# VHH binders against o26223: the designs that were tried, part 30

Target 1, 191 residues: o26223
Amino acid sequence: MKLLWTSQHIKVTVHIDGKVSKMDVLEAIKTRRSIRKYQDREVPEELIDKILDAAMCGPSAVDERPWHFIVVRNREMLEKIPEVHPYGAMVKDAPVAIIVCCDSSLEKIPGFWVQDCSIASQNILLAAHSLGLGAVWTGVYPLEDRVEGIRRLFSIPEHVIPFSVIPLGYPAENPGTRDLFDPDRIHLEKW

## First folded at step 19 (VHH)

Design U21
Fold by OpenDDE, look of step 19:
Structure U21 (fold): chain B 191 residues (1-191), chain A 120 residues (1-120)
Amino acid sequence: as target 1 above (191 residues)
Amino acid sequence: EVQLVESGGGLVQPGGSLRLSCAASGYNFKRYDMAWYRQAPGKGRELVARITTGGTTNYADSVKGRFTISRDNAKNTLYLQMNSLRPEDTAVYYCARDAWESYVDSFDSWGQGTLVTVSS
């Protein structure tokens, strides 16, 4: 019995009729891929709002919620991001990018802001995917050159730390599916 | 330590075929996406083909329909079947652990490469 691996094209049937079929959370997690190619199509503000809402729903250290978000749609600014963020080459081709930042003045327990912003960033990726968008996490912190580059470019104050740049758009590529479960990484009771 | 060793390169005539192999060691091969890159003389390194852990393949437009990437997880080996070779396919071919899902640019896991020369 030749198991025909039918490449189940996860037809994200973006039903045009506005009913975004809610993707199951496990499905969203398992099928999400980084997307670095985007269609020449604008992302509605409503979707960005949903994504940002999701970004703010994660836990944080002592519930500090130190995150801030810069939504960038300006073409000139998007085109400048790669100049200070080489791994962000695809940002110039995206219709929108979200810059996740931390307000360090809100941090009560040092160091946990990285976790907080990571959670927010991941929620952005998952939400984007569930809404039929593609996104990619491009790390800024802790690379000093990128942090300072983004800071200068967007006039971010010194107490605020840019953490990640996440371009978003309708996907123009399909990286495919992965099987990442590794039982060797699971330890029962002790190492 | 991650090790990738390419083999199978050589001289071939236009229209000919080669099969490249990449032996992987030092990590759980089956849990990582893999890719072939190539670098022609005087040119930058470019993606040739990618294969995911789930078996999904992607190809550069220049090699689509001619090249086939595959993997044998039991042998920890990546393959590139190259058919209908052209002079413009002349390059050093590199096997790489694919970092598609990296949020930091890192391509530090490359082999030494194998030279493919397509000439009449």
Scores: ipSAE 0.595, ipTM 0.800, lowest interface PAE 0.6, mean pLDDT 91
Fold by OpenDDE, fold request of step 20:
Structure U21 (fold): chain B 191 residues (1-191), chain A 120 residues (1-120)
Amino acid sequence: as target 1 above (191 residues)
Amino acid sequence: EVQLVESGGGLVQPGGSLRLSCAASGYNFKRYDMAWYRQAPGKGRELVARITTGGTTNYADSVKGRFTISRDNAKNTLYLQMNSLRPEDTAVYYCARDAWESYVDSFDSWGQGTLVTVSS
């Protein structure tokens, strides 16, 4: 059964103040915040599918697309993640987490997988935000103890590298927006 | 109250060695990653070394092969063994607790610092 991924135009409808609004890409980028508190509310599978679709739409080096995703909803597993990834403490409070992994066997150019998985991770964050969810990037790689911890916990093969753990849920906090523009970081033609 | 107290700084000749210590109190030391930073006169604070709760270490390129970060959880103490010291290593060294606010390193607690001077 060829899952014909019909490129359905992901109409992201965000209910802001009872109005259906579409969040454009710039808005998503600028207003995204790390969310570490979540409502006691399940995330529909449809939203996760959209997020994962977005995660796979980013570029990768030589189109290697080395990423794999573990979707974790099991409460026991979510609660165990902080034991091996202590700064993923908020994962235990999330209804779902996505673990982004690299299959090293898919890597075509050494070292670019980090960029690839980063892009995928960021797309997850942006997509989640655009869908009215909160998420946070908890870095696993390159912390060896964290990588190994997640590997063992989820029985991840040796050739697959856990990269990030991203808890998701409906936000139970509103940290506000930040202006992070820094003109001093912009160089014209030369450093 | 979270407290970090550095010690072990001093004057040393180039090529010499020092061992810094950071005594942590007021929190569960074992649950936090730790780091050493340094700030040279007129320069910004820079990361020197980091150690996770699981013992994974990372070093600035400038100190790789010369410095070793370690921790003793039983003693709530962070260490920095500094070998082959250079004049450019002269700085106030700070220990910091990493709270991991996000994917980006987030340190929420600092010691008072200890001065390391490398001079002939």
Scores: ipSAE 0.218, ipTM 0.658, lowest interface PAE 2.4, mean pLDDT 89
Fold by OpenDDE, fold request of step 20:
Structure U21 (fold): chain B 191 residues (1-191), chain A 120 residues (1-120)
Amino acid sequence: as target 1 above (191 residues)
Amino acid sequence: EVQLVESGGGLVQPGGSLRLSCAASGYNFKRYDMAWYRQAPGKGRELVARITTGGTTNYADSVKGRFTISRDNAKNTLYLQMNSLRPEDTAVYYCARDAWESYVDSFDSWGQGTLVTVSS
């Protein structure tokens, strides 16, 4: 009795007819993976706009909204990012990257900007995924050499802190889904 | 093949100093972050110190101010200077290569470790 492991090929039916299949939020969260390989295909500006819109929809401490975004499409700049951010190697292969930054002058409560920018970064990932793009969060902060590297490369003012670099593109890989649920991380009423 | 070889461990008295070395080979050393871990008897492995390719360092609270991580890229060598050693620092110390995946630290290469014993 050959147990035919029916690999349920989740046919991401890329409906050609431009109707972005509405991925619900839970599906987006559960099925999102870091994508580090991209097709040789440009990402339309419209999609980037949608992603950035999503990035700005997250909550922030006291509604401080300290985030700024640098959209990078220049090939030379994309290729330089890995030089100062080694674990952003895949950035050179992406058609576009978003650098999430914090304007410290907008911070109302010290230290919460990390959470704010994290939320923005995650929203970028989720939005990208929902739109049929692949992305990966490459952390810049709190690594000082990388923060400064990105700062210099993009002439970012001192009061603005590079937080993450997120390359985006149409995915050229499918790493599958992971079950990350861990009941041991759930505590009822008390630790 | 990636190889990491630790050295410099030994017996030292409390308050003493020791310098560990890790010789790296089989890969481009300068392009990877590196770290020291330690595992005490009966305890889990814990991060001691990390150093980026650009020289940014981070330390566990327990060793902050006492230990210094450094690297010599020309020699493909990682160091851990340990000062003011305490009995609680007794452990096998491991050198590790750091791979960064989506803001998750992945240490994919380890040496065999070097034993540090702090005892009066």
Scores: ipSAE 0.156, ipTM 0.626, lowest interface PAE 2.6, mean pLDDT 89
Fold by ESMFold2, fold request of step 20:
Structure U21 (fold): chain B 191 residues (1-191), chain A 120 residues (1-120)
Amino acid sequence: as target 1 above (191 residues)
Amino acid sequence: EVQLVESGGGLVQPGGSLRLSCAASGYNFKRYDMAWYRQAPGKGRELVARITTGGTTNYADSVKGRFTISRDNAKNTLYLQMNSLRPEDTAVYYCARDAWESYVDSFDSWGQGTLVTVSS
């Protein structure tokens, strides 16, 4: 007679703030994909708040935090974006888009706002992915015609620079996983 | 410079098979997602199949179950096995590097295309 034992084990990670991580950060970074097809399903305001909270947690040059965010849900406005921003064609099908902007009056070190807004934009993508959403970064800055078009469409003041338009929603496609590690890009000690 | 050269197109009867090949050069092929597109007469280009560096494949609904995309990273070659061909599969087929993750307008590198005609 033999006694056989089986069990299911669940690991829980506790952070300083006590919350449990739903997805490992390396997994989130490696599996995030640009998503351009969305379900006909609303994105709750709570999830947008969490995404923007994450966006604002990024480092910035001298902690200048130059970013502002425009949350666009109005169908007519979403449908107008491709008229001034052709790369943003999928925005018309998204339930919501976030426009990442720089307020140049907050800039303390010239030219670092681009890195600052890039960090915020990437954090939006990662946070959306961790919440079961899909998003895509569509570049606006430094394309002058796109910057001016978006500025006009959303009545963005002169001192505020639209940087990116990020449509998001529950994904209706799966672009798949990638294997992008390339050792030839790694240089030890020097070039 | 990225170069993509398609081959394997031709005339085939309905129900037949063809195997398309795409020879790639000028970049680190195994680190890039790849795709096949097609353009039927009077239509725009449409995605047929894609394959990621991680091995994931995706197919247009119209070809799912009949076409198989694959790659040989040692030979820098992308393939499309096309079975159970139908007249509506008639098109010029293009090999492309898939710039799925670009945050600016697509930087597609295309081959010259190879004509597939399914008739009779």
Scores: ipSAE 0.623, ipTM 0.806, lowest interface PAE 1.0, mean pLDDT 88
Fold by ESMFold2, fold request of step 20:
Structure U21 (fold): chain B 191 residues (1-191), chain A 120 residues (1-120)
Amino acid sequence: as target 1 above (191 residues)
Amino acid sequence: EVQLVESGGGLVQPGGSLRLSCAASGYNFKRYDMAWYRQAPGKGRELVARITTGGTTNYADSVKGRFTISRDNAKNTLYLQMNSLRPEDTAVYYCARDAWESYVDSFDSWGQGTLVTVSS
C-alpha cells in the first residue's frame, strides 16, 4: 500500500508508488552530529552499500573519482586502530568503520584529491545520518604518523593514501541542536 | 583574543552548593558550544558538562542530577550550578569552548580555572 499526500477519506483505494519518509537534505545537513557512542547492534551490509553509493555520487576534479573505501568489521582490526590513531578511540566500540582512501594513480589533476575525498567523506556522514546511523569523521591525512600507521595496519599500498577513518553505528547519544548561521561570514560582490 | 575567566570557586561543606561563572570575551559567544571540565589533584582534566548553542545539555554520570550547566548569551556568561557537593568534586574547574564537531579533537581556549574544595 502507499503513503498518501492527500485526505484520509479516499473513496477509491489507490495504490501509488509508496514513499518512505525521507529526511529533507537541508534538515540532514543541519541535524547531523558527530556520534562517538554506538549501540551494540550490527549495521546491515545493505546500509553500508547505500552509504558508499552516496559517497561515490560526489563531484571530483575532472571526474577523476580517486576514492577507494575499506570496510572494516573485524573486531581485532577495529581494536588496533586506536594504537596508530589515538584520537580515534571510539572506533573500537563501533560495529563498522569505513576508511576513505585516495588512489593517486587515478589522479588526473595533481593535488585535488583532498577535496575529492573530503566530499566523499562528508557524503558518508550525511547518508549515514539519513539512514538512522551515527558517524564521525576522524582525520588521518595530513598527519603523517596516522597516515603511515593506518597504511601499515591495513596493508595499504604506497600509492594509496588513507584520508579518513569513519566509525559508524546506531547512535547511543544525542549531542543536540545548534544555531551556527553567521551573516558576518557572507560577503556580497567582494570581500 | 579569546578570554575565558572562571569565578565562584571556594571552600564548601559536603552537601553544600556553589555556582561557578565563566565570563567570555573576544568572540561571538552565542555561536559556540561551551563546556565545563575539572581536574582533581594528580589527575587529568575530565568533562563535567556541555551545553550547545541550541541549548542541549549533557553531563558526566558522576554529576548528573546534581549539577546544572546554563548560559546567558546576553551576558556572554557560562554557569555551573553545583548542588549536593561531595568531597570527590574537589577540583579546579575550567570552562572551555567545546569542539564536538572537530575531526582532529582540539579545543580552542581554556580559562585559568577556579578551585572548588569540598571538605568539612
Scores: ipSAE 0.632, ipTM 0.801, lowest interface PAE 1.0, mean pLDDT 88
Fold by ESMFold2, fold request of step 20:
Structure U21 (fold): chain B 191 residues (1-191), chain A 120 residues (1-120)
Amino acid sequence: as target 1 above (191 residues)
Amino acid sequence: EVQLVESGGGLVQPGGSLRLSCAASGYNFKRYDMAWYRQAPGKGRELVARITTGGTTNYADSVKGRFTISRDNAKNTLYLQMNSLRPEDTAVYYCARDAWESYVDSFDSWGQGTLVTVSS
């Protein structure tokens, strides 16, 4: 993993590789929230690398690993995303976004790629959270207008399907913790 | 069927107070984040306040310090205490389930609303 250094006026006390923090996985799952407001602060390349490494650790149907990721930092491109993806209005304010895609030529079992890319997308959210970042999954697939709009905007080939757009950055909001456990959803031995 | 019934609106002078209530039924109220929205004539709905199942609250800047959201899970009721009311607070107020974690456009469950009019 390459360490990314910024100018000396930016504090270097944050360990880019994440060695100074360790979050229990159950804590990460329970405390992750959708974050739609971000600080005006760049996200180091090293953190994006760690997040994408985590994304690729997910299981996939017959280990097909159909995912591809587009990392978007260009302001002009980020500002265009809401034009084709209205629910993604906050993307223009994010320092970076990750587009999760399926390469259908890698599919080994038809129709399981949605689960595969969902797993990768959730891993991105959890990894970002564990590194002190906030992120939100904005759905693209299966909304055809959004799929085609994102495909055109980023020159994504016909056999590649954009699945989600995930803006991320250092959070500028705190939505709070929830208590969601519902025993009525648990069925012992059978329905 | 999810039902949200707002009450407590009315006509009040500037500087006055009102307490809105929202009676919820048809779902497990304590497992859902809740919110108050408002819609002034000719404007879109805007978030006023929200409260999570864990008790965290957030407010629109325009109402901070004047409004307080709260919930009573035993009574399946959401409240909005509105103090120091201003004419710009005039709106229909809606109780809603908060879909903060939706990754697509949300089809929020809404009540029918209760009118608050702040006028001299």
Scores: ipSAE 0.651, ipTM 0.806, lowest interface PAE 1.0, mean pLDDT 88

